# VH-VL binders against Probable pyruvoyl-dependent arginine decarboxylase (pdaD), part 9

Target 1, 139 residues: Probable pyruvoyl-dependent arginine decarboxylase (pdaD), of Prosthecochloris aestuarii (b4s6j7)
Amino acid sequence: SIFPPQCERISVEEGLKSLSPGEITFAVMARNSTNEHGRLIASSIGVALPADESVYGYLSEHHPYGQTEEQSGEYAEDLAATMLATTLGIEFDPNKDWDEREGIYKMSGKIINSFNITQSAEGQNGLWTTVIACAVLLP
Key: E = the ipSAE of ESMFold2; O = the ipSAE of OpenDDE; V2 = 0.75 times the mean of E and O plus 0.25 times the DockQ between their complexes.

## First folded at step 1 (VH-VL)

Design fB8 (framework fv_felzartamab)
Fold by ESMFold2-Fast, scan of step 1:
Structure fB8 (fold): chain C 139 residues (1-139), chain A 126 residues (1-126), chain B 107 residues (1-107)
Amino acid sequence: as target 1 above (139 residues)
Amino acid sequence: QVQLVESGGGLVQPGGSLRLSCAASGFTFSSYAMNWVRQAPGKGLEWVSGISGSGGSTYYADSVKGRFTISRDNSKNTLYLQMNSLRAEDTAVYYCARDTRVTSGYFYTGVPFDYWGQGTLVTVSS
Amino acid sequence: DIELTQPPSVSVAPGQTARISCSGDSLRSYYVYWYQQKPGQAPVLVIYGKNNRPSGIPERFSGSNSGNTATLTISGTQAEDEADYYCQSADSSGTYVFGGGTKLTVL
């Protein structure tokens, strides 16, 4: 699985208790506006997305890189972590900040544990994927 | 669907120059970073140079810095490598490769080198 | 400037598991990517990011990392897997580096 087991097992309420007020506000905004932030970052780096498509939905439905649905989740996770780091003003590189052994991101003196975003998408064939936001920031 | 076709390779004397081209089709060229990778006969792969989708950022291996220049023309879906002051050690097959890695200041995402061209041979010989 | 080291060759019998290592200090911090190259052909990406396979790559290919070493594992190795294999990673300057390559022979 591409998502850390930690993310699947944590309580969102318990996770939120570990965040500062500013981090809580951002985590809530990330949950509610992940698509908006994803599109903003994609636009800023020259990646075009259809006007009515989410980042994960686009990746899972169109497979622009020839990837599987599991791999689309991996791309969405890396992009979501990049969005979070950008909003927090911290340096982040998903290729160097992911600790495979611990299953967490380590960014500029902060630990982001189990940042996984899977977006619900409604395809023409009636297939659904779920939107799950799981982000816990540790000092 | 995705196709990369290199051209411009050939025989050149030490100190000479060559310009390689890579024609891309089957994808939105300006949305992808592009790279040049070379392979000397019977040797391993060596990354040479990379360029962002917009062309605003360029990167070079130390072995070619100051001699090679990477560029792109997004209106023509074409990647270029201008090679100056060529040396015998530059003899290699040169591949262009699509890079789904995206960089923006502090961060990048993506998969490197998911598609490669067939390569073009550059021989630097006296 | 970070160097990745691979063994020059690995030999296995058909149906056995092949393991190709790639070592470098950068691998503690950076993803590793694996490419397969057959004679006269361009390289083909077989493993990227953590342990992902591009579409069309058989499930017998997998990747793993431990400390400063990444390993490409081919379970139940087939004759058509005979090729040169290269690991690749990024360095802190945003450039890429390749390992020296490993020739896999399937006897």
Scores: ipSAE 0.000, ipTM 0.515, lowest interface PAE 13.7, mean pLDDT 67

## First folded at step 4 (VH-VL)

Design Rb14r (framework fv_rolinsatamab; at its last look DockQ between E and O 0.04; V2 from the best seeds 0.00; counts 0 for: pae O 8.2 > 2, placed apart)
Fold by OpenDDE, look of step 4:
Structure Rb14r (fold): chain C 139 residues (1-139), chain A 121 residues (1-121), chain B 107 residues (1-107)
Amino acid sequence: as target 1 above (139 residues)
Amino acid sequence: EVQLVQSGAEVKKPGSSVKVSCKASGGTFSSYAMHWVRQAPGQGLEWIGGIIPIFGTANYNQKFKDRATLTVDKSTSTAYMELSSLRSEDTAVYYCARGLWFGRLSYFDYWGQGTLVTVSS
Amino acid sequence: DIQMTQSPSSVSASVGDRVTITCKASQGISSYVAWYQQKPGKSPKLLIYAASSLQSGVPSRFSDSGSGTDFTLTISSLQPEDFATYFCQQYNSYPLTFGGGTKVEIK
């Protein structure tokens, strides 16, 4: 998904002030569910922002099984950053691990920020457990 | 075009405090870090600290950790640097500078015009 | 702290000259170096970042090289508007640190 140019991140508290119950809004959402006891699930949104504000950034979605919150978040962030790096023409080896590629992206100076929003949980016996991470886009 | 406009020159007594403002326009405020760098007369540049508005968290040069306070007002896209217990050696031009912070480490692509702070008895 | 030792402190040159400024880091900093130009009474201006990445609007006569501990800014053919003080800066680790500056003066 696309992070619109010149879009600004705000806190959830601030964003909620602009929303009303029943309102339709745009969102990028990661959702994961399990009914298996002990099964680890996660939902992650990754974000990467370019230095050039005239260029769009990227939003990624990731919902894995068996990954920690940190692992899932980093993966989502990696996806978003790599997509943006590709768009911006940053030279990198796609076979290199995230740590190395992140260094390259950082060094390029063309990506100014990346982050993720992640929620994880473990399944419970006989119950459905759902985790959600989302980016809400406000006009 | 991104612009950083700082508050005017200050004259302060030793032991007092000064608060310099830096208003950003022409770009997103929360997506970048705002840093402060000073330059004593005829000297080089010294990094004071930086703050990431979206998080509200600041990193400080250890030299200034006990005397400098960085804050932001996101509603007005303004960053502030307060320096307390002023000394004569704090006399310098203080700059705000926008930082790109992938991994929270920054170089500075836009600078304010600078604020002269003079500390004298 | 990472020390950035910049040399020379000053250099006298003429229009058309090749000017080289060096920064040496006290430890390895990969290529996380930025270069700035500052004119009297003005704020610093970003020239180059991330090794050979020119800031928009910066003339091609400015270039940099280096990795690890030794870095060089080169002005291939000095122009009248290039007389100024130049600074290197590392952004590998906190605290962020600058070189001492090099004043390029007219001969």
Scores: ipSAE 0.015, ipTM 0.641, lowest interface PAE 7.5, mean pLDDT 91
Fold by ESMFold2, look of step 6:
Structure Rb14r (fold): chain C 139 residues (1-139), chain A 121 residues (1-121), chain B 107 residues (1-107)
Amino acid sequence: as target 1 above (139 residues)
Amino acid sequence: EVQLVQSGAEVKKPGSSVKVSCKASGGTFSSYAMHWVRQAPGQGLEWIGGIIPIFGTANYNQKFKDRATLTVDKSTSTAYMELSSLRSEDTAVYYCARGLWFGRLSYFDYWGQGTLVTVSS
Amino acid sequence: DIQMTQSPSSVSASVGDRVTITCKASQGISSYVAWYQQKPGKSPKLLIYAASSLQSGVPSRFSDSGSGTDFTLTISSLQPEDFATYFCQQYNSYPLTFGGGTKVEIK
């Protein structure tokens, strides 16, 4: 998914005040579920924003099994930032860890911010557990 | 749930090539690295290489770099491992296994069922 | 290449026994070690990663310890389903390498 040019991040609380009943808006959703005991699940949305405000950013979604909340969030950010870096022609070694690649992206000056929205849980045997993360794009 | 389903057993002659497939389902194919590991009969595990589907970029164990080729087909969510110039010591079960694509480092959370490749004359 | 030296190669044990398996890395690998269980005719199954994190669905009787170069997998009370071969794996550096395996078999 793409992050439109000149969009501003706002809180959920502020966004809800801007919505009217029956209004339709675009959303990116990551969803995950498990019924396995001890199964780590997460749903993450990663965001990467370019310095050039006329260029689209990227939103990624990621719904892993077996990752911690931190791992899942960083992976989603990395995915979004890497797709943006590829679009911007930033050279990188995909075999390097996120920590090193993040430094390269930031030093390029072409990616000004990245962040994630992550919800995680651990499954219980015989019970379905579901996690959802959403980013809503308001007009 | 993530599933990795591999192609069936192969019998090959020395000097030939084999191409093993690994079809992924129940998860995002391009978001993870696909690795290949082999196990000779009664032996331990040996890493062949891994491929990052987003770019098709592969990293190989030096032992195999001249003979192994890893590819992906994103449209079918399928990874492939081709091993050329086969020798009898290449007789093994070949596994695909899923890991993180953060560089070359990974543990493997899901494994295919394995594909027996027998090299004999 | 980082060599993973696993010992013992085999152990005979009874149900209820405490079993320990060691892996030694040829150089420091921080906590980037994983452990796998493999039953005959089956693919490996991840048990533990990052030298302490228990994979989903793995019983709490499995644990490990260690950092740097010396790592230990412990099964606190062996169950009938635990008779298998166990492998350690480092993921600190390429090439990814495995220990030689430890077969846990019934006495």
Scores: ipSAE 0.015, ipTM 0.635, lowest interface PAE 8.2, mean pLDDT 82
ESMFold2, look of step 4: ipSAE 0.006; ipTM 0.599
ESMFold2 (binder alone), look of step 4: mean pLDDT 89; pTM 0.927
ESMFold2 (binder alone), look of step 6: mean pLDDT 88; pTM 0.921
OpenDDE, look of step 6: ipSAE 0.014; ipTM 0.613

Design T14r (from T14 with heavy chain E104R; framework fv_temelimab; at its last look DockQ between E and O 0.54; V2 from the best seeds 0.00; counts 0 for: pae E 7.6 > 2, SAP .541 > .496)
Fold by ESMFold2, look of step 4:
Structure T14r (fold): chain C 139 residues (1-139), chain A 121 residues (1-121), chain B 106 residues (1-106)
Amino acid sequence: as target 1 above (139 residues)
Amino acid sequence: QVQLVQSGAEVKKPGSSVKVSCKASGGTFSSYAMHWVRQAPGQGLEWIGAIIPIFGTAAYNQKFKGRATITADKSTSTAYMELSSLRSEDTAVYYCARGLWFGRLSYFDYWGQGTLVTVSS
Amino acid sequence: QIQLTQSPSSLSASVGDRVTITCSASSSVSYMYWYQQKPGKAPKAWIYDASSLESGVPSRFSGSGSGTDYTLTISSLQPEDFATYYCQQYNSYPLTFGGGTKVEIK
């Protein structure tokens, strides 16, 4: 997914100050569920912000099984940053891990920031467990 | 439930090409890597390469570079592996498998049923 | 590239036996994965991150190890555990598998 130019990350607290009850806004959601005992689930949204304020940013959704919160979040963040990087002509080297590629993307001067929002859980037999992660786009 | 369904068995002559398909359903396609792994009769597993459909990026085991071509069609959630200049030693079951490509996140959680490719004169 | 050596290549054991198979890497790896393959079937994910069991894997299976040496153990072998087990690493391309360990029940 893409999002409009000139967006910046704000805290949930700051975002809520900008919203009126009942107001309609755009949101992107990642959702995951399990009823399997011991099953790791996660829902992640990754975000990448371009330096050029005329360029769209990128976000990703990732809802894996068998990944920790850290693994899922890093994967989603890497996806968003790599989508933006390849669109901007920055080299993608699959033999480098995220730590190395993140450094390359930042040094390019074309990507300001990347981050993720992740929720995770472990399932219980016979009980449906659901995790959700959201990004809300404010006007 | 993720399901990977491969095309049917093929018999080929040496020097020809084969193209195996792998259709994914019941899950996210574009952001996962689709890997191709083969297994000769009575032998172990050999990685051929992978594609990450959202980036359009394919990576290959150097052993198959120049003979293997891995592609994906996001609109049909289908990955393809084409192997050219076939030899008798290319006789194997060819599997597609879904995975991730980022370091420690690289294992195959779902596998196709396999496609037997027999190369004989 | 990283070569994985599994030992033994094959073994026979009785129901109830403790079975241990090993996977040695040519250089240190951060994580190891294991797959079970029964004759005529595709491999199945079995153990991830060296020691974590995939969903549906019986608790008699365990994995351990770090660095270059990894182990898959079956604490009390059952008839349904007849299979070939493969280790796998992916620290960088190319992805490599061990040669496999065929477990036969006497």
Scores: ipSAE 0.090, ipTM 0.701, lowest interface PAE 6.0, mean pLDDT 85
Fold by OpenDDE, look of step 6:
Structure T14r (fold): chain C 139 residues (1-139), chain A 121 residues (1-121), chain B 106 residues (1-106)
Amino acid sequence: as target 1 above (139 residues)
Amino acid sequence: QVQLVQSGAEVKKPGSSVKVSCKASGGTFSSYAMHWVRQAPGQGLEWIGAIIPIFGTAAYNQKFKGRATITADKSTSTAYMELSSLRSEDTAVYYCARGLWFGRLSYFDYWGQGTLVTVSS
Amino acid sequence: QIQLTQSPSSLSASVGDRVTITCSASSSVSYMYWYQQKPGKAPKAWIYDASSLESGVPSRFSGSGSGTDYTLTISSLQPEDFATYYCQQYNSYPLTFGGGTKVEIK
């Protein structure tokens, strides 16, 4: 998904001030569920922002099984950043780990920031467990 | 609850082409790579190639010398593998398998049920 | 390409036995994975990153190794463990598998 140009990240509390019950808004959502006892699930939104505010950034969505919150979040963030890096023509070695590539993306001066929002949980026997991560875009 | 469902068995003549489909459900399609692996009767596993649907870029085992073409339709969460100039030695069960792009978790965590392709005159 | 050699190609064992399968790479690899396959079925992810068990895999399974040498171990073989096991490397393209090790009942 696209992170619109000149869009700014705000806190949930600040964003909620602009929302009313029943209102329809644009959102990128990761959702995951399990009914298997001990099964690890996660939902992640990754975000990558370009240095040039006239250029769009990227939003990624990822909801895996068997990944920790950190693993899922880093992957989503990596996904978003790599998509942006590719679009911006940044050269990188795909065999390098996220830490190294992240450094390259930022050192290029073309990608200024990346982050992720992740929620994880373990399944409980006989119950459905659901985790959600969501990015809401407000006008 | 991730599932990969492949198209049915195929019987082909030498020199013809076959196109196998793999539909993903229960998870994201764009955040993963889709790989194709085949297994001849009584033999081991052989990697054919892979595609990253979000980018549309594919990688191939050079052994197939351009005979394999892997594509993906993001709108239907379906990956395709086409193999041309079929030979008898191409007789195998063909699997699609999901994997991450990068990192230590790039293993094939989910597999399709397999598609038997039989090449005979 | 990186060639993976599994040893042995097949073995016979009894329930309760300790089973060890090795995978030797022609060159050093950073990422090694294992799969279990039963007749007429697709392979199943079993061990990732050399030593991490996939969800649902019993704790009697373990993986270890680094560089060119990797091992899958079953501490006490159970009836449901009779299958063929494959190692696979994700260090470089083309991705490659070991020849497989068939664990049969004695």
Scores: ipSAE 0.115, ipTM 0.724, lowest interface PAE 3.6, mean pLDDT 91
ESMFold2 (binder alone), look of step 4: mean pLDDT 89; pTM 0.921
OpenDDE, look of step 4: ipSAE 0.039; ipTM 0.706
ESMFold2, look of step 6: ipSAE 0.041; ipTM 0.646
ESMFold2 (binder alone), look of step 6: mean pLDDT 89; pTM 0.911

Design T14s (from T14 with heavy chain E104R, light chain S30R S55E; framework fv_temelimab; at its last look DockQ between E and O 0.03; V2 from the best seeds 0.00; counts 0 for: pae E 13.6 > 2, placed apart)
Fold by OpenDDE, look of step 4:
Structure T14s (fold): chain C 139 residues (1-139), chain A 121 residues (1-121), chain B 106 residues (1-106)
Amino acid sequence: as target 1 above (139 residues)
Amino acid sequence: QVQLVQSGAEVKKPGSSVKVSCKASGGTFSSYAMHWVRQAPGQGLEWIGAIIPIFGTAAYNQKFKGRATITADKSTSTAYMELSSLRSEDTAVYYCARGLWFGRLSYFDYWGQGTLVTVSS
Amino acid sequence: QIQLTQSPSSLSASVGDRVTITCSASSSVRYMYWYQQKPGKAPKAWIYDASSLEEGVPSRFSGSGSGTDYTLTISSLQPEDFATYYCQQYNSYPLTFGGGTKVEIK
């Protein structure tokens, strides 16, 4: 998904002020569920922002089983950043790990920021556990 | 649930080529890498290569010296592995396996049922 | 490439036995994984990140290790555990597997 140019990240509190019940808005959502005891689930949104504000960034979603919050988040962030890097023509070795590639992306000066929003949980016996991560785009 | 369904068994002559398919369902095809692993009869597992469908970027085990070509069709969620200049030593069960490419993790959480490729005169 | 050496290549054990399989890497690896394979079937993800059990894997299984040495342990072998186990590294390409350890019934 695309992170539109000139978009600014705001707090949930501020964003909610712009929303009304029944309103339709654009959202990128990751959702995951489990009813298995002890099963790790995660939902992640990855975000990568270019240095050039006239250029769009990227949003990614990831909803894995068996990954920690950190692992899932890093994956989503990596995905978003790598997509942006590819678009911006940044050369990188896909065989390198995220730490190395992230460094390359940032050192290029073309990607200034990347982050992720992740929620994880462990399943419980006989109950459904759902985790959601969502990016809501407001006009 | 994620499922990987591979094409059927193949019998090939030495020097020919084989192309095995792997169709993914029940998950996000583009967010993962598709790996190919083979197993000769009674032997262990050998990694052939992988592709990141969303980028079309493939990586290969140099052992195959360019004989292996891995491709993907995002529209059909299908990955392909073509092996050329087949020799008897290429006789094996070929598996596709889904894995992570990004971040730090890459283990094969789902596998196809395998495709037996027999190379014989 | 990183070579993984499993020990033993095969072992015979009885139900209830404690079974230990080792995987030694030619160089330090950051992430190690284990798979279980039964005859005529594809491998199944079994242990990820050295010590985390995949979904559906019984708690009698455990994994440990770091650097170059990793271990898979079955605290009390059950009939359904007879299979071949493989370690796999994701530290560098090409990805590599151990030679496998076949756990057979005594």
Scores: ipSAE 0.021, ipTM 0.670, lowest interface PAE 5.6, mean pLDDT 90
Fold by ESMFold2, look of step 4:
Structure T14s (fold): chain C 139 residues (1-139), chain A 121 residues (1-121), chain B 106 residues (1-106)
Amino acid sequence: as target 1 above (139 residues)
Amino acid sequence: QVQLVQSGAEVKKPGSSVKVSCKASGGTFSSYAMHWVRQAPGQGLEWIGAIIPIFGTAAYNQKFKGRATITADKSTSTAYMELSSLRSEDTAVYYCARGLWFGRLSYFDYWGQGTLVTVSS
Amino acid sequence: QIQLTQSPSSLSASVGDRVTITCSASSSVRYMYWYQQKPGKAPKAWIYDASSLEEGVPSRFSGSGSGTDYTLTISSLQPEDFATYYCQQYNSYPLTFGGGTKVEIK
């Protein structure tokens, strides 16, 4: 997914002040569930911000089984940044580690920032456990 | 190419205040955290605090809580650090440095030239 | 807040020597960074995320470690490598630096 230029991250409280009941807005949600005891689950949204304020940013979703919060979040960030890098024509080796590719993206000067929103949990025996990560784009 | 240019050296008396500026050029100002780090003569580096201009919020090393004020002006791409109630122990070179908000690339990739602040009676 | 202990505080070495600098954290950190500083100059980013070299850093430099224990290694010391090296942690604010390691000519 893409999102409009010049977006900024704001607090939930600030976001709620700018919304009226009944408004329609765009949201990105990652959801994951398990009923297996001890199963690691995560839901992540990755975000990549371009240096050029006229260029759209990228969002990614990742909801793995068996990954830690850190692994899931890093993958989502990687995916968002790599999608943006591909759109911008940045040359990179897709088989290199994130740390090396992130360095190439930084050296390009075209990708300024990345981050992730991640929720994780471990399944409870016989019960459904669900994790959700959500980003809401305000008008 | 990003450049960080700081205001000139200051000589201050104990009990007074100093305000150091850091003007950024090249690249995007509001999307990065701006940090302030000081170094006393012949000594190591000490983090004072940071601001993320897009959020307008600052975080401080508790050692400087109540004395340091970090602000930013997005319209001029300038960050400021004010230190009040100066003591002789505050004599140091004060650096601004930028980094991404968080993540593995959040190290300080660009530094200002430093501003010497001398506090003496 | 996380305390960083660098060792040694200074060392004297000859050109061509292998040099190892350690940085020990009081608790686990998310990211460890290294900076090089020469007298009268601002620090320069050198190694990020424990082991990744910043642009322009010679391949004779390497970094390693995770959790609480980190190292910077120079495989064959060169004249331009004589400087002070600082580690810096990121886990959350406040950020902290090690005390520095001064590398001098023997």
Scores: ipSAE 0.000, ipTM 0.516, lowest interface PAE 13.6, mean pLDDT 82
ESMFold2 (binder alone), look of step 4: mean pLDDT 89; pTM 0.919

Design fE1 (from fA16 with heavy chain V104R T105Y; framework fv_felzartamab; at its last look DockQ between E and O 0.07; V2 from the best seeds 0.00; counts 0 for: pae E 17.1 > 2, placed apart)
Fold by OpenDDE, look of step 4:
Structure fE1 (fold): chain C 139 residues (1-139), chain A 129 residues (1-129), chain B 107 residues (1-107)
Amino acid sequence: as target 1 above (139 residues)
Amino acid sequence: QVQLVESGGGLVQPGGSLRLSCAASGFTFSSYAMNWVRQAPGKGLEWVSGISGSGGSTYYADSVKGRFTISRDNSKNTLYLQMNSLRAEDTAVYYCARDRGYTRYSGSYFVRYTPFDYWGQGTLVTVSS
Amino acid sequence: DIELTQPPSVSVAPGQTARISCSGDKLGDKYVYWYQQKPGQAPVLVIYQDSKRPSGIPERFSGSNSGNTATLTISGTQAEDEADYYCQAWDSSTAVVFGGGTKLTVL
């Protein structure tokens, strides 16, 4: 997904001020569910923003099984950052691990802001457990 | 408040070894890539080596590959440069410099835009017979 | 591999504009950084990402980068601006690369 140019991240509290019940808004959502006891699930949104405000950023979505919150989040963030890096023409080996690619991104001098929003949970016996991560875009 | 203090420089014979240290303070050390940059007497700046915040990635100039090893101990806020098989041409003031790169802040990673925004005072390494 | 070439020296009279060039193949497609180094001191970042000025750096310092050449411009050059200036860029093959440096003399 595309992160619109000139968009900025704000806190949930601040964003809620701009929302009204019943309002339709744009969102990127990751959703995951399980009914297996002990099954680890996660939902992650990754975001990568370029330094150039005229250029769009990226949003990624990831909903894995068996990954920790950190793992899931890092993956989503990596995905978004890598997409942005590609767009920006940063040379890297896509087969290298995140740490190495991160180094390349660092040294490129291109300013990116990357982050993730992740929620994880373990399934409970006899119940459905759902985790959601969502990026809401406000005008 | 950011401070970088190099140490470990000195006189060493060709073929010898030396380990430099850079003590960092005033910032979240592990969030920043660090670099060594050297400057031979009366010469220009030469990048020597870099290391990611976590220490998982290391980078070297061709001139020092196989001889130098960069490392860090984030628990001690210290950057290291192990220099082996030293040569006369390695004689230089060695600076540690904080790099641009990823830093985690409030659940986010930032690729900072100010490379080498802080430098130490440097430590002199002299390789001579 | 990218190489950055700077003139060894530039001279300027006080109050005049100094321009220091940094040349490299397709350098305009890269971000260029500039450092000032005074005798006996560590380098100081004066320009980042071609044209951005760090806090504390005088407005008379500016930078540009296009084609194969980046330029550090010092308008209204002052005596305290006398120093060595180094350009720097990143290359995927060689990592961090510095220019040879330029000695700016204020006459």
Scores: ipSAE 0.006, ipTM 0.605, lowest interface PAE 11.3, mean pLDDT 88
Fold by ESMFold2, look of step 4:
Structure fE1 (fold): chain C 139 residues (1-139), chain A 129 residues (1-129), chain B 107 residues (1-107)
Amino acid sequence: as target 1 above (139 residues)
Amino acid sequence: QVQLVESGGGLVQPGGSLRLSCAASGFTFSSYAMNWVRQAPGKGLEWVSGISGSGGSTYYADSVKGRFTISRDNSKNTLYLQMNSLRAEDTAVYYCARDRGYTRYSGSYFVRYTPFDYWGQGTLVTVSS
Amino acid sequence: DIELTQPPSVSVAPGQTARISCSGDKLGDKYVYWYQQKPGQAPVLVIYQDSKRPSGIPERFSGSNSGNTATLTISGTQAEDEADYYCQAWDSSTAVVFGGGTKLTVL
């Protein structure tokens, strides 16, 4: 997904102060569930913010099995940042690891921030376990 | 302390079957991809098969596809390799090894970012008449 | 499928510098990992991501990777470094590829 120019990351506390009852806003959600014992699940949203505030940013969703919180979050962040980098015409080597490609994106000067929101869990037999990550866009 | 201990090797005739096990301890087993790597006597390392942390994705070298099945039981912290239709060329020491691999979001493509950081001591499989 | 080519053997005198090459088409575009295997033992990771050392690996081990060639360098080589050494990279098709291995002899 894309999102409007001039967005910035704020805390949940700050976000709640900005909302009025009955307002409608856009949200992006990643969700994953399991009832299998020992199944590792995660839900991640990756975010990439352009340096040029007139340009749209990118969000990604990722809900894997078998990944840790760190792995899932990095993958989602990679997806968002790589999509923005591609749209901006930044050249990079797709075969290199995220930490190396992140360095290229930063050195370009066109991406100022990338981050992820991730929740993970391991399933328990006979119990449904659900993980959710959400980003809410405020007016 | 990370430990990986293989078992189940032995002598088997061509066409026979064996099931290898790898017991894991000292880490969150379900958070890691697991692999089998083999080494024929006097030869180099050959990757055989890999499995994601959940067990949802499995991968095989061309030389073993259709004959070997990798699996894991995360409740028992154990990795398995079911080897069927064994051939003389399968004679090797079989190691289990872990990595931090994961499945790509847009498909079944498995991407690995980290090395095999811990290995078991191996179990010998000998296939001969 | 990338193929990784290593010399079958390398010999060095004690205290000298050993260099073990690993060649593959555009290998510098990939991360390379190095493993040491002593007789009768499992492989041990000695270099990851081209040039980084895990905890417990002596500073005399270093690595580089550019163009078509990665190199494992052991400065001040000691008798205990005598082992087989394997390079490793991923293939873009989800497979792991090892080099053929290099026997390092310290004489």
Scores: ipSAE 0.000, ipTM 0.506, lowest interface PAE 17.1, mean pLDDT 82
ESMFold2 (binder alone), look of step 4: mean pLDDT 91; pTM 0.936

